VHH binders against q6mzz7r34to333. Designs and how they scored, part 23

Target 1, 300 residues: q6mzz7r34to333
Amino acid sequence: TFKDETFPAADSSIGQKLLQEKRLSNVIWKRPQDLPGGPPHFILDDISRFDIQQGGAADCWFLAALGSLTQNPQYRQKILMVQSFSHQYAGIFRFRFWQCGQWVEVVIDDRLPVQGDKCLFVRPRHQNQEFWPCLLEKAYAKLLGSYSDLHYGFLEDALVDLTGGVITNIHLHSSPVDLVKAVKTATKAGSLITCATPSGPTDTAQAMENGLVSLHAYTVTGAEQIQYRRGWEEIISLWNPWGWGEAEWRGRWSDGSQEWEETCDPRKSQLHKKREDGEFWMSCQDFQQKFIAMFICSEI

## First folded at step 4 (VHH)

Design s46 (framework vhh_h_nbbcii10_fgla)
Fold by ESMFold2-Fast, scan of step 4:
Structure s46 (fold): chain B 300 residues (1-300), chain A 126 residues (1-126)
Amino acid sequence: as target 1 above (300 residues)
Amino acid sequence: QVQLVESGGGLVQPGGSLRLSCAASGFTFSGYRSYALGWFRQAPGQGLEAVAAISGSGGRTYYADSVKGRFTISRDNSKNTLYLQMNSLRAEDTAVYYCAAHLGYGSYYTSAYDYWGQGTLVTVSS
């Protein structure tokens, strides 16, 4: 099996900042086949943002962009290529990133830092042993220097590194924008769309009473105009890279909200999927009040 | 109430150096690990230009091509202060320099920064 000597299974690949901040010592590295839970898969069924679960690094700037990328078949194929743990497996994986005006290939071995029976950083979702997000995170860490270099970064850099595109920034508190039109137009063009929340009371990334996370990056997954009572409302769909759990919007148009019971829109069943998957709907009005910025990354 | 106050500007000869400081109040740099901090400038008759930025933990720094190799951005969490060390100054560096903070992950776009200082004038002239 392949061993990458340029990015070894060692503390140097994690970096001193994360080792100190997270108080890590004697970090163990394992290949996916040596982890509990059955045989590993590079991609299981299909590629989805729901495959991603953020771990110990503050890299949601990268994961929100990656979540958006999962909806674009062209970028998925370009970056992930055709790889598996079964066919011609040799412990080596490769990914492409945009750097200095061109696509560059980053090669890694599949040794991952672990704590107990789980990956220390990005980890498989649903315990199904699907590793493309974990391995791609490792490749990006190698490209930038170490996992510590993923810890707190620029959202614009992740978007450009994954696409080679140009970013449009919409400041939600001051920009006159038709959000439904902007999101639909960008989605049709294959653009990546992300957004960010402002500071909360504790000045850290934390789940708030309304279910949103402060100081956090989200993926924008859609926007629609929906029939409601005497007229229409505009709503927007978002995904949190934390994934499953309690960090999901609890206000208007959330999974359990009265708005979904009262609407007579014929598309209700296709728009409303009541699951704890990190994805939720909210009104565009609440979105503009609760979020600070939306980023659209488009091809040149 | 977040406030950013710049200092250290002034008149300097071409080839000289200046160190700008930005003192923050209303929040702490250690508590705002995910916040981006940056320096922006506006020359007479020009638009606002990003100069340098530093990620919330200080793990990444970014520079405009025009200043790369001459300017260095740094932060001191114990003093709650952001710095811009400017070396080998040129006439083209003459501008009002602004300190800015972003509430989320780092951003280069001016509209994404939530808090701005009032600016400090740097004049590079003989």
Scores: ipSAE 0.042, ipTM 0.490, lowest interface PAE 5.1, mean pLDDT 82

Design s47 (framework vhh_h_nbbcii10_fgla)
Fold by ESMFold2-Fast, scan of step 4:
Structure s47 (fold): chain B 300 residues (1-300), chain A 126 residues (1-126)
Amino acid sequence: as target 1 above (300 residues)
Amino acid sequence: QVQLVESGGGLVQPGGSLRLSCAASGRTFSDYRSYALGWFRQAPGQGLEAVAAISGSGGRTYYADSVKGRFTISRDNSKNTLYLQMNSLRAEDTAVYYCAAHLGYGSYYTSAYDYWGQGTLVTVSS
């Protein structure tokens, strides 16, 4: 089995800043086949944003971009390539990133830092045995220097590194924008769409009473005009890379809200997918007030 | 957390050049690269306006339309220093220039900045 000496299973690959901040010591590294839960899979069934669960690094900026990327087959294929834990397995995985005007391949071994029986950083969700998100995070950490170099980055950097595309920045508090039109146009074009909340009372991500996380990055998964009462309302769908229901919006158009009970829109059953997976709807008005920026990354 | 100190301001004639520096320091542990950095200015009788911003890695920059092609923002993460190279200066560029830092995941040109320097005066006149 392959051992990557340029990004070893050692504290140097985590970085002193994360080791200190998270008070990590005696970190153990394991290959996926040595973790409980059964045989590992690189991709199980299909690629989905719901395969992703953020861990101990503040790399939501990267994971939000990944979540958007899972909806684009062309970028998925280019970055993840065709790889397996069974066919021609040698403990080596490779991923492509856009760097310095070109696509470059980053090679890693599949040793992952763990605490007990779970990955320290990005991890498979409870029902998944999929490691593509964990391994891709490791490859990006190697590209940037260490896992600590993933800690608190910018959405613009992740979007370009994953696509080689051009970014449109929308300031939600000042820009005159038709959000439903912008999101639908971008989605049709295969663009990646992400957004971010402003900082809260501290310099850390914090879950707030309304269910949103401050200083946090989200994926924009859709936008629609929905029939409500005597007219129409505009709503937007977001995904939180934390991947659990406690981090979902609790206001208007949230999974349990009265708006979903009261609407007579014939698309209600298609739009309202109540799941504890970090995905939720909110009004475009609330979105524009509570978020600071939206980023659209398009092909040149 | 982060302390910012500007330097390099002064009096220059129209068409001249000037380089501003912003040194960051702090006793509390902080990853300098985690901070987006920007230059803002306030002209006499005007409000604060954004001039330029740079991402933590230095790979992404933003410029106000009024300074595009004339000003260049850069950073040296090994020295915890931010720079603004100002060329082809105009009387309208006269202002107190502030260095600022923000920690966040959103666009660095639209986010609130958390830490500010005390400013350095740039005067463009004969």
Scores: ipSAE 0.139, ipTM 0.543, lowest interface PAE 4.5, mean pLDDT 83

Design s48 (framework vhh_h_nbbcii10_fgla)
Fold by ESMFold2-Fast, scan of step 4:
Order: C-alpha cells, then structure tokens, then sequence
Structure s48 (fold): chain B 300 residues (1-300), chain A 126 residues (1-126)
C-alpha cells in the first residue's frame, strides 16, 4: 500500500494554524477501508454536491466551487480521472488542478485525518462510504501546502484551480442584473456558478436569524421564473456545503414557505424538492439584497 | 461609485519602512465594508502583480511570497481607509503601488478588481 512521503500522515500535513486553532493533538490517520460503514467507494453511481459535507476547515470557498463542478459531468474525467478502491487499488490517488497556465497532477495516498470514526475535514454523507470529495480535498491541501492553507481562502482561486477558466464577478449591489438570464446563460455554456454572503459583525462564518450564513460561499444550482398568484416571480436555487440539518434560508420560497403552497406553476413538483439537504430556493430580490457577489467561471 | 486615493509613497533607504494609505470616497461605511481590497504594484519594466489583499471584514488576508513577513495589510472600516505597512524594504520593492477595490469575496487576479487608484511611487535606494 502506497505511502506519500511528500505529504505524510503527520501534523505537518495539517499545518500549525489548524492544529492550534482547533486544538488538535495526536491526530490519527486511517485509510477509508479501515473506517466503519462498509466498503469504501471512490464514486458511487455518479458525483453529486450531496456527496460533500464540510468538516473542521473553513474551506466553504473550495467546497462551493466543487459543488458547482458536480453539475457539469464533463469535469469528472478530467479532474477525478478513472479510479477505484477495488480495481488496481494500491492506496494511491491522482487529481488534476490548473496552476499558473497548466494542468498539474497531484498524487496522494488515501490516509485521511480522523477523530474517532469520523473524518476531521470533508466527510462522506448520506451513509454512503463515498470518498472522492475527501480525497480531492486532501489533494488540494497538498497542492496549497497543508489543510491549514485551505482554511479561509478565496472563491475565485478555487474556481480557476478547478477549471482553468475566467471569472466574471457580478456585483449584486452595484447595478441591475437579470439574474435568471445570467444563470441560465452561464449554465447552458457549462460555466460554474457560485456566490458569497458579506461579512457579519465578526470575521467568522455564523448562522444568522434568516437562516443564511455570513462570510460564507454557496453554489448557485439554478434560477427560474415561476408563476405566482396573477403574475411571475424570479427565484434562485442555492446549495450550502455545510449540508444536512445546517442553516437554511427561512424567507420567501424556502422549503416550508407559503409561496410553494400557493403557486400554480406546472413545474412546481419539479422545482420544489423539500429534502433538508442544504439546498433551498429564494427570490432573486432577496438574493440581491442578502448576498454580495455572484461568480461565473467560464472556460475559454 | 468609489474613488480610491493612495498616499505615503516616497524615497526610502534599504531596510527602511513606509506606510501606504488608501482613502475611499463615494461610498458609505456600510458599503465600504462589502469591498475586498488589495495592493498591487508595477516595477519598472515589469507587469502588474498582486502584493496583498484583505477581505471586507479584515479577517482574511493574502500576501505574495516576496513580501510575507515584511508587509502587513490592514483596514479601518470606520474611516474607509486601507493600509499597507512595509518593513525591511529592499531595492526590488521599488514600484508604483496601486490600491484596488473588489465588490466581492476577494481575489488575487487584477481583472477581478473594479476600482483602482492612480498609484503612489515607492523608491528604495540609497
């Protein structure tokens, strides 16, 4: 079984910043096959943003970009390659990232930092023992230097590192923008779409009374015009990498809102999926007020 | 729209220190806090490069490897002012320094910045 001496199962790979901030000591490292929950899978069926659950690092900026990437299956082969825990398994995994004008391959072993029976950072969710997000996070940590280097990064960096694309920043407070058209146009072009909330009174991400998280990155998963009462309203769909049971928008068009009961749109059953999975809808008007920026990453 | 004005540049000897300031006008205090801000420089005969960046809250910072440990970026959102404290200056730090504002989540890429100052010259020479 392969052991990566250049990014070892040691505190140096976590980095002093996270070790001190999270008060971590004597961190244990385990391969996925040594974790409870059944045999590990690299990818089970196909990739999905719902495979991702943020852990102890403040790397929502990376995870939001990754969530967007899962909506574009063409990136699966390029970044994740063809890999398995069963076929030709040797404890080694490879991923590709864009760096300074070229694609670079990052090699890691599959030892992951754990506390008890749970990964310290990105975790499998839905009781699926699916490890592509955990291993990709480890590879990105190696590329940047350590897991500490993932802690509080920049959303545009993650988007470029995953695609080699160009960022368009839509300033939500500075000028009128047709959000539904922008999101639909970008989606048809195969672009990645993410957004960010402004900082709150503190410099840490925190859940607010309205259910949004301050100083946080989200994936934009869609936008639509919806029939409401005697007219139309524009809504936007977002995914929070914090995942299940975490903070979700509580305002108009949220999972339990009256708007979903009152709408007669024939696509209601297709759009409204109440799943408590970190994904929610909100009006484009509220989105423009509550979020600060939307980033569209397009390949050239 | 926001206007940015740099100050504090000048001639300094190697090993010396300078503090650059960038004053923002045309924005409210609440609006200013939503900008990520950065310092960029252009040395003679070179392209524009990122020096340091700071998030809207001031909680996250970035530094180019060439300035880590020597430069400190900070901001005072109550005064709509951005600072760059430059210590242990070297001849290679000679450049025009630009302040820039990005209405978003921060960035290392010059193309992401919406508003730019006119620059202030820093010369490190004996």
Amino acid sequence: as target 1 above (300 residues)
Amino acid sequence: QVQLVESGGGLVQPGGSLRLSCAASGSTFSEYRTYALGWFRQAPGQGLEAVAAISGSGGRTYYADSVKGRFTISRDNSKNTLYLQMNSLRAEDTAVYYCAAHLGYGSYYTSAYDYWGQGTLVTVSS
Scores: ipSAE 0.000, ipTM 0.301, lowest interface PAE 10.6, mean pLDDT 80

Design s49 (framework vhh_h_nbbcii10_fgla)
Fold by ESMFold2-Fast, scan of step 4:
Structure s49 (fold): chain B 300 residues (1-300), chain A 126 residues (1-126)
Amino acid sequence: as target 1 above (300 residues)
Amino acid sequence: QVQLVESGGGLVQPGGSLRLSCAASGFTFSDYRSYTLGWFRQAPGQGLEAVAAISGSGGRTYYADSVKGRFTISRDNSKNTLYLQMNSLRAEDTAVYYCAAHLGYGSYYTSAYDYWGQGTLVTVSS
């Protein structure tokens, strides 16, 4: 089984900053097949943002961009390539990133840092042992230097490194923008879309009373105009890379809200999924008030 | 109230060095998570441009191509202060330098920054 000498299963690959800041100890490295929970899969059934669950690194800037990438077949194929734990398995995985004007291939072994039986950083969801997000995070950590180099990054860097595209930054507290049109146009063009919340009462990422996380990055997954009462409202769909639904918007158009019961829109069943999976709808008005910026990454 | 105050500007000869400081009040830097902070400049007859930015815990930095290898951005959370160390200064670096803070995740686009200082003039001339 392959062992990558250039990014070893050692504290040097995690980095001193993250080891100290997160007070990490007893870090061991294991291949997915040695973890509890059943046989590992690189991709199981199909790729989805719901495969991603953020761990101990503050890399939501990267994971939000990755969540958006799961909606683009061309970028998924270019970055993830065709790989598995069964066909031609040798303990080696490859990923592509955009760097210095060109696509570069990063190779890694599949040893992942764990504490106890759980991955320290991005981890598989409990429903299956699906490791493409964990391995891609490791490859990006290697590209940048260490897992510590993923800790508190720039949203623009993640978007460009995954696409080679051009960023449009929309400051949400500035002059009004047609959000539904902007999001729909960007999505149809295959662009990646992310957004960010401002700081809350403290300067740490914290779940707030309204269900949003302060100082945090989200994926924009869609926007729609929806019938409501005798008129129309504009709504936007967001995904939180924390994963499971502990911190989901609790206001208007949230999963359990009265707006979903009252709407007569024929697309209600399609739009309203009523799951705690980190994905939720909110009004565009609340979005512009509660978020600070939206980033659209488009092909050149 | 949020306030950013720059200092350290002045006249320096080409090839010289200068260190700019930005003292912040009305919000906190922390060891765990903080605002994204940046330095921006406006040269005579030109628009505002990003020079350098540093993420929340200092884990990532951005530098404009024109200053890479010459300028270093840093932050001291205990002193609530942002720094820009400028080495090997050129006439082209002459500008008013502004510090700015972004309330949210890291970004180096000027339009993302919410709070701005009044600026400090740096003149590089023999």
Scores: ipSAE 0.241, ipTM 0.623, lowest interface PAE 4.2, mean pLDDT 83

Design s5 (framework vhh_h_nbbcii10_fgla)
Fold by ESMFold2-Fast, scan of step 4:
Structure s5 (fold): chain B 300 residues (1-300), chain A 126 residues (1-126)
Amino acid sequence: as target 1 above (300 residues)
Amino acid sequence: QVQLVESGGGLVQPGGSLRLSCAASGFTFSDYRSYALGWFRQAPGQGLEAVAAISGSGGRTYYADSVKGRFTISRDNSKNTLYLQMNSLRAEDTAVYYCAAHLGYGSYYTSRYDYWGQGTLVTVSS
C-alpha cells in the first residue's frame, strides 16, 4: 500500500498553525477502509455538493468553489479522474489542478487525519463513506504546502486553481443587475458560480441571527422567477459548505417560510426542498442586500 | 499595533524604474489568517486608485489596466515585506503610493483594506 513520503501522515502535513490553533497533538492518521461506517467509496452513485462537509479548516473559499464544480461534468472528469477503492487499489490517488498556466497532477496516499470516529478536516456528509472531497482537499493541501495553507484563503484563487478560467465579479451593492438572467446564462455556459458575505462584528466567519454566516463563501446553485401572490418574485438558491445545521437562512423563501406555503407556482414541489442541508432559497432582493459579491468563473 | 510603512519613492525620469517596499509590523505574512496585500495611489487632485493586489496564500495577482505589463507586485513572507516593481514609468504615474492589507476570507471583495500605510511620493518628471 502506497505511502507518500513527500506529504507524510505526520504533523508536518497539518502544519504548525492549525496544530496550535486547534490545540492538536498526537494526531492519528487512517486510511478510509480503517474508518467505521462500512466500505469506503471514492464516488458513490453520482458526485454532488451534498457529499461535502467542511471540517476543522477555514477553507470555505475552496469548498464553495468545489460545490459549484460538482455540477460541471468536464471539470469533474479533469480533476477527479477515474479512481476507486477497488479495481487495482494501491492506496494512491491523483488529482489535477491548474497552476501557472498549466494542469498539474498531484499524487497523494489515502491516509487522512482523524479525530475520534471522523475526519478532522473535510468529512463525508452522508453515511455511505464517500471520500472524493476528503482526498481532493488533501491533494490541494499538498499542492499549497499543508492543511494550514488551506486555512483562510480566497474564492478567486480556488476558482482559478480548479478551472484555469476567467472570473467575472458582480458587485452586489453597486448598480442593479439581473441576477436570474446572469445565473441562468452562466449555468447554461457551464460556468462555476460562487458568492460571499461581508464581514460581521468580528474578523472571523460566524453564524448571524438571520442564519447567514459572515465573512463566508457560498455556492450559487440556481435562480428562478417564481409566482407569488398576484405577481412574480425573483429567488436565488445557495449552498453553505458548513453543511447541515443551524447556519441556514431564516428569512423570506427559507425552507420553512410562509412564502413557500402561499405560492401557487406549479414548480413549487420541484423547487422547494424542506430540509436543513445547507441549501436554501432567498429573494434576489435580500441576496443583493446581504451578500457583497457574486463570482462567475468561465472557460477562456 | 498593525502598521505598514512604505519606502522607495522619489523622483524619476519618464521611462525609468522604481521599486517600492512596504514593511509590515503587528502581524506576519505567514500567520494562519490570509492577508491580501495591495498597492493604491492618489494623484494630485484625484481620487484613490487601485494599482495592484496579491493574495495571501494563492500567489494570485491583480493589476489595473493602466499598469499591466509595466508593474509587478510581489511579497516576501520571510521579510514581512510587500514590493511593487515599477518599470517604464510615465508622467501619469505621479502619485502618492499607499500599501494596504486586509484580513481576507473567502474573497478579496468580502474584506475592505483596513490597514493602510502613510504613503510614499513618486514623481515622474523630466
Scores: ipSAE 0.157, ipTM 0.572, lowest interface PAE 3.8, mean pLDDT 83

Design s50 (framework vhh_h_nbbcii10_fgla)
Fold by ESMFold2-Fast, scan of step 4:
Structure s50 (fold): chain B 300 residues (1-300), chain A 126 residues (1-126)
Amino acid sequence: as target 1 above (300 residues)
Amino acid sequence: QVQLVESGGGLVQPGGSLRLSCAASGFTFSDYRSYVLGWFRQAPGQGLEAVAAISGSGGRTYYADSVKGRFTISRDNSKNTLYLQMNSLRAEDTAVYYCAAHLGYGSYYTSAYDYWGQGTLVTVSS
């Protein structure tokens, strides 16, 4: 079974900054097959943003970009390649990233840092059964130097590293923008769309009373005009890489809100879902007030 | 420990030019592409004003309306230095100028900068 000497199962791969900040101790490294939860899968069922659940690193900037990428089949296949824990398994996985004008391949072994039976960073979905997000995070950590180098980052960098594209930064507080048109146009073109909240009372990500997280990155998953009262309202859907059971918007157009009960739009059942999966709708007006920036990553 | 040290301040006549430099130590710009770097100023008797900021990638810049078209922010990751080129200086540009660094947690610009220099005085006067 392969052991990567260039990114070893050691504290050096985590990095001293993250070890000290998170007070990590008794860190051991295990391959997925040694974790409880059943046989490991690289991809189980299919790829989706819901496979991603942020762990102990503040790498929401990377995970929000990755969440957007899961909606683009070309980038998914380019980066993840065809890999398995069953066919030709040797403990080795490979991923592609864009670096310095070219696609580069990053090779890792599948040893992951754990405390007890819990992965320290991105958590495998389906009760420790699906590992593509965990392994991709490890590959990106190796590319940047260590897991500590994922701890706090920039959405622009993640978007470029995953696509080789160009970034349009929309400053939500200073730029007039037709958000529904911008999001629909970008989505149709296959662009990746992410957004960020401003800082709160502290300089760390913090769940706020309205359900949003401050100083945090989100994936933009759609935007629509919806029939409401005697007219139309514009709404936008977002996904939080913190995942299931985490903070979700509690205001207008949130899951279970009165707006969804009052609307007679025939698409209501397609757009509205009452689930705690990290994905939610909000009005474009609230989005523009509560978020600071939206990033669109497009092909050249 | 992160340290930022400004230099290049001084007395200049209205209409003149000046270039400020900010040397970083304790971290490198190439290791921390995520750092948003900015220039702030505080005029006598006034509060702190954001002047310019540049993203970790260098791909995005911000300028206060009062300095747009006159000031240019740039960074040199190989020299670990942030610059502010100030042209067409006016009396109202007189201030102590501070450089600052912020971890870029997915935002281009934020009011919460983590590390600050000691400042360098710029006086625009005849």
Scores: ipSAE 0.000, ipTM 0.181, lowest interface PAE 11.6, mean pLDDT 81

Design s51 (framework vhh_h_nbbcii10_fgla)
Fold by ESMFold2-Fast, scan of step 4:
Structure s51 (fold): chain B 300 residues (1-300), chain A 126 residues (1-126)
Amino acid sequence: as target 1 above (300 residues)
Amino acid sequence: QVQLVESGGGLVQPGGSLRLSCAASGFTFSDYRSYAMGWFRQAPGQGLEAVAAISGSGGRTYYADSVKGRFTISRDNSKNTLYLQMNSLRAEDTAVYYCAAHLGYGSYYTSAYDYWGQGTLVTVSS
């Protein structure tokens, strides 16, 4: 099986900053077939944002952009290529990124850093041994230098690196913006949409009382006008790259909220998918107050 | 107490160069809690505009189109200092320059930054 000498299964590939910050020592590297949970898959059925679960690196900026990109299945061939753990497997995987005006190919071996029996960084969803997000993260780490170089980056950079597109930055606190129109227009055009929360009480991403994570990047997955009581409200759908977990919005239009119980909108069953998957709805008013910026990445 | 202190501003002729420094205290660049850092400016009678930014990891930089190829942002984690090297200065670069820090996530927008310096004046004139 292939061993990448240019990005070895060693502490140098993780980087000193992340090793120290996360108190990592004696990190073991394993190929997916050596991990518990059954045989590995590169892609199972098709790609989905729900395949992604953030691990120990603060690379939500990259994962939020990646989550948005999964809504465009054509990127499966372009970025992920046709690869497998069963067909022509040799321990080598390849990914493409946009860099300096052109697409570049990054080759990696499939050794991943683990602590105990879990991947240290991006992890496959609990019930599926699907590794495309883990391996793509490793390839991006190699491109930038190390996993430490993924730690706290720019959302705009991830969007460009994945698409070669142009960014529109929307400051949520300074200007009136028709969020539903902006999101619907961008989504219809195939643009990637992400957003970010401001700092909280600590210098790390932290789950807040309202269920949002501070200092964190999210994917914007949709926006709609919805009938509520005698009028209309505007709502926006977001996905947290933490994936499964307790850190999910608890305010208006959240999965258990009174608003979903009371709405008479005929699209209620289509819009309200009550799942613990990191995806949730909130009002555009709350979004504009709780988030700081929204980024739209469009093709030329 | 987080504090940012800019220095290096002054009067310079068109075509000249200046290097601005921003000394950070109350947090450490080198302790793996790196802040995303940026330079912003406000010209007389204008609003704040982003000039350059550098990520917390140091691996990413941004420049406004008006300064690309002329300005370079850098950081020295051992000295807890952010720099802006300004070359080929023009009269329109006259402004108060502010250093700013954001916990772990960079942005090109002013409101995304948590801590701000007092500013240092740069005047480009004959």
Scores: ipSAE 0.012, ipTM 0.421, lowest interface PAE 8.2, mean pLDDT 82

Design s52 (framework vhh_h_nbbcii10_fgla)
Fold by ESMFold2-Fast, scan of step 4:
Structure s52 (fold): chain B 300 residues (1-300), chain A 126 residues (1-126)
Amino acid sequence: as target 1 above (300 residues)
Amino acid sequence: QVQLVESGGGLVQPGGSLRLSCAASGFTFSDYRSYALGWFRQAPGQGLEAVAGISGSGGRTYYADSVKGRFTISRDNSKNTLYLQMNSLRAEDTAVYYCAAHLGYGSYYTSAYDYWGQGTLVTVSS
């Protein structure tokens, strides 16, 4: 079984800053097959953003971009390649990233840092033993130096590293924008869409009373016009890489809000899904007030 | 205590070049890749404009359309210094230039910045 000598199962691969900040000691490394929960899968039932759950690193900037990527087969096939735990398995995995004008292949072994039989960083969602997000995060950590090098970063950097594309930066507080048109146009073109909240009272990501997280990155998953109160409202759908049961928007158009009960839009059953999976709707007006930027990454 | 100090400003003729420096103290650029670093400017009678940004995560750079192709942002972690190389200067580039740092991610143009220098004046005129 392969052992990567250049990115070992050791504290050096985590990095001193993250070890100190998270008070980590005597970190154990395990291959997925040695974790409880049954046999591991690289990809189970196709790729989805719902496979991703952020762990102990502040790498939401990377995970939000990755969440958007899962909807684009043109990029995910290039990056994830054809790999499995069940055929030709040798403990080695390969991923591609865009770096310095070209695609670069990063090779890793499948040893992952764990604590209490749970992955320290990106983890499989409960009831799934699916490891492509965990392994891809490890590969990106190797590319940048260590898991500490994933701790805080820029959405624009992750988007380009995953696509080699061009970024359009939409300034939500200074630039007038037709959000529904912009999101629908970008989605039709196969572009990746992400957004970010401004800083809060501290220099760290922090859950706020309205359910949003400050200094945090989200994936934009859709936008629609919806019938409401004898007219139309514009709403936008977002996904939080923190995943199931974590902070979600509590304002207008959130799960269980009065707006969903009052609307007579024929698409209501398709748009409104009361699930605790990190995905939620909000009005475009609230989005423009509460978020600071939206990034669209397009093919050249 | 965190401080940012700009230098390198002055009077220059149209078409000329200047290099601005921003020396940081109280923190290290290489400690964590969590600091957003950038250059902002304020022309007489105008609001603050983002000019250029550089990330710690991938070494990527971002520029305002008005300066793209003429200005280059760079950093030297060993000297804890941020630079802005300004070429082909125009009268419209006359402004007080500020360097700034912010802990975390965000837009290079709209990110909140926690630490600011005092500014250095650049005047482009014949």
Scores: ipSAE 0.000, ipTM 0.354, lowest interface PAE 10.8, mean pLDDT 81

Design s53 (framework vhh_h_nbbcii10_fgla)
Fold by ESMFold2-Fast, scan of step 4:
Structure s53 (fold): chain B 300 residues (1-300), chain A 125 residues (1-125)
Amino acid sequence: as target 1 above (300 residues)
Amino acid sequence: QVQLVESGGGLVQPGGSLRLSCAASGFTFSDYRSYALGWFRQAPGQGLEAVAAISGSGGRTYYADSVKGRFTISRDNSKNTLYLQMNSLRAEDTAVYYCAAHLGYGSYYTAYDYWGQGTLVTVSS
């Protein structure tokens, strides 16, 4: 079974910043086969943003970009390649990232940092023993130096590292923009779309009373016009890499909101699906007020 | 205490060049995994516009479309100083230029936490 000597199962791969900030002790490294929950899978069925659950690192900037990437089959295949825990398994996995004008292959072993029986950073969901997000996070940590180097990063870096593309920045508080048109056009072109909230009362991400997280990155998953009362409204769909429902938008068009009961739009059942936690709708008006920027990453 | 001090502004004719400097104190550029640095400007009667940014990680640079190919952002870690080399200046580049630092997480164009006082650049014949 392969052991990567260049990124060892040791504190040096986590880095001093995370060890100190998170007061980490008794960090053990295990391969997915040694974790409870059944046999490990690299990918189970299809790749989805719902496979991703953020852990102890503040790497939402990376995970939001990754969540958007899951909707683009070309980038998914290029980065994740064809890999398995069964066929030709040797404890080695490899991923591609864009660096300095070219695609670079990063090789890792599948030892992951854990405390007890759960992954310390990105983890699989309880009933999905899928490890592609955990392993890809490890590969990106190796590329940048350590898991500490994923802690507090920038959306633009993740988008470029995953695509080699060009970023269009939209400042939501000062730029008039047709959001539904912009999102639909970008989605049809296969572009990655992410957005960010402004700083809150601290220098870290923090859940606010309206359910949004400050200083945080989200994936934009769609935008639509919807019939409401005697006219129409524009709404936008977002995904939070935290995934868990405690920090979810509580305003208009949120899950269980009165707007979904009152609308007579024929697409109501299609747009307001019961999906996994972390995805929600809000009005484009609220989006422009509560978020600070939207980023569209397109092919050259 | 984090402080940013700009210098190098002045009057220049269209087509000319200027180099702005930003001296930083209270943090070091050699800790480049955690820091983003940028230049912003505000023209008379206009809002704040992002001009250029440089990351602490990998030395990546970002530019506004209006300045791509004309402006170059750079840094000198030994002097803890950020630079903006401005070439082929136009009347539209007349503005107060601000140095800014983001010492945590976010976007290269938003959420900067520390700002300088600004330096005036006037492009006129």
Scores: ipSAE 0.019, ipTM 0.466, lowest interface PAE 6.5, mean pLDDT 82

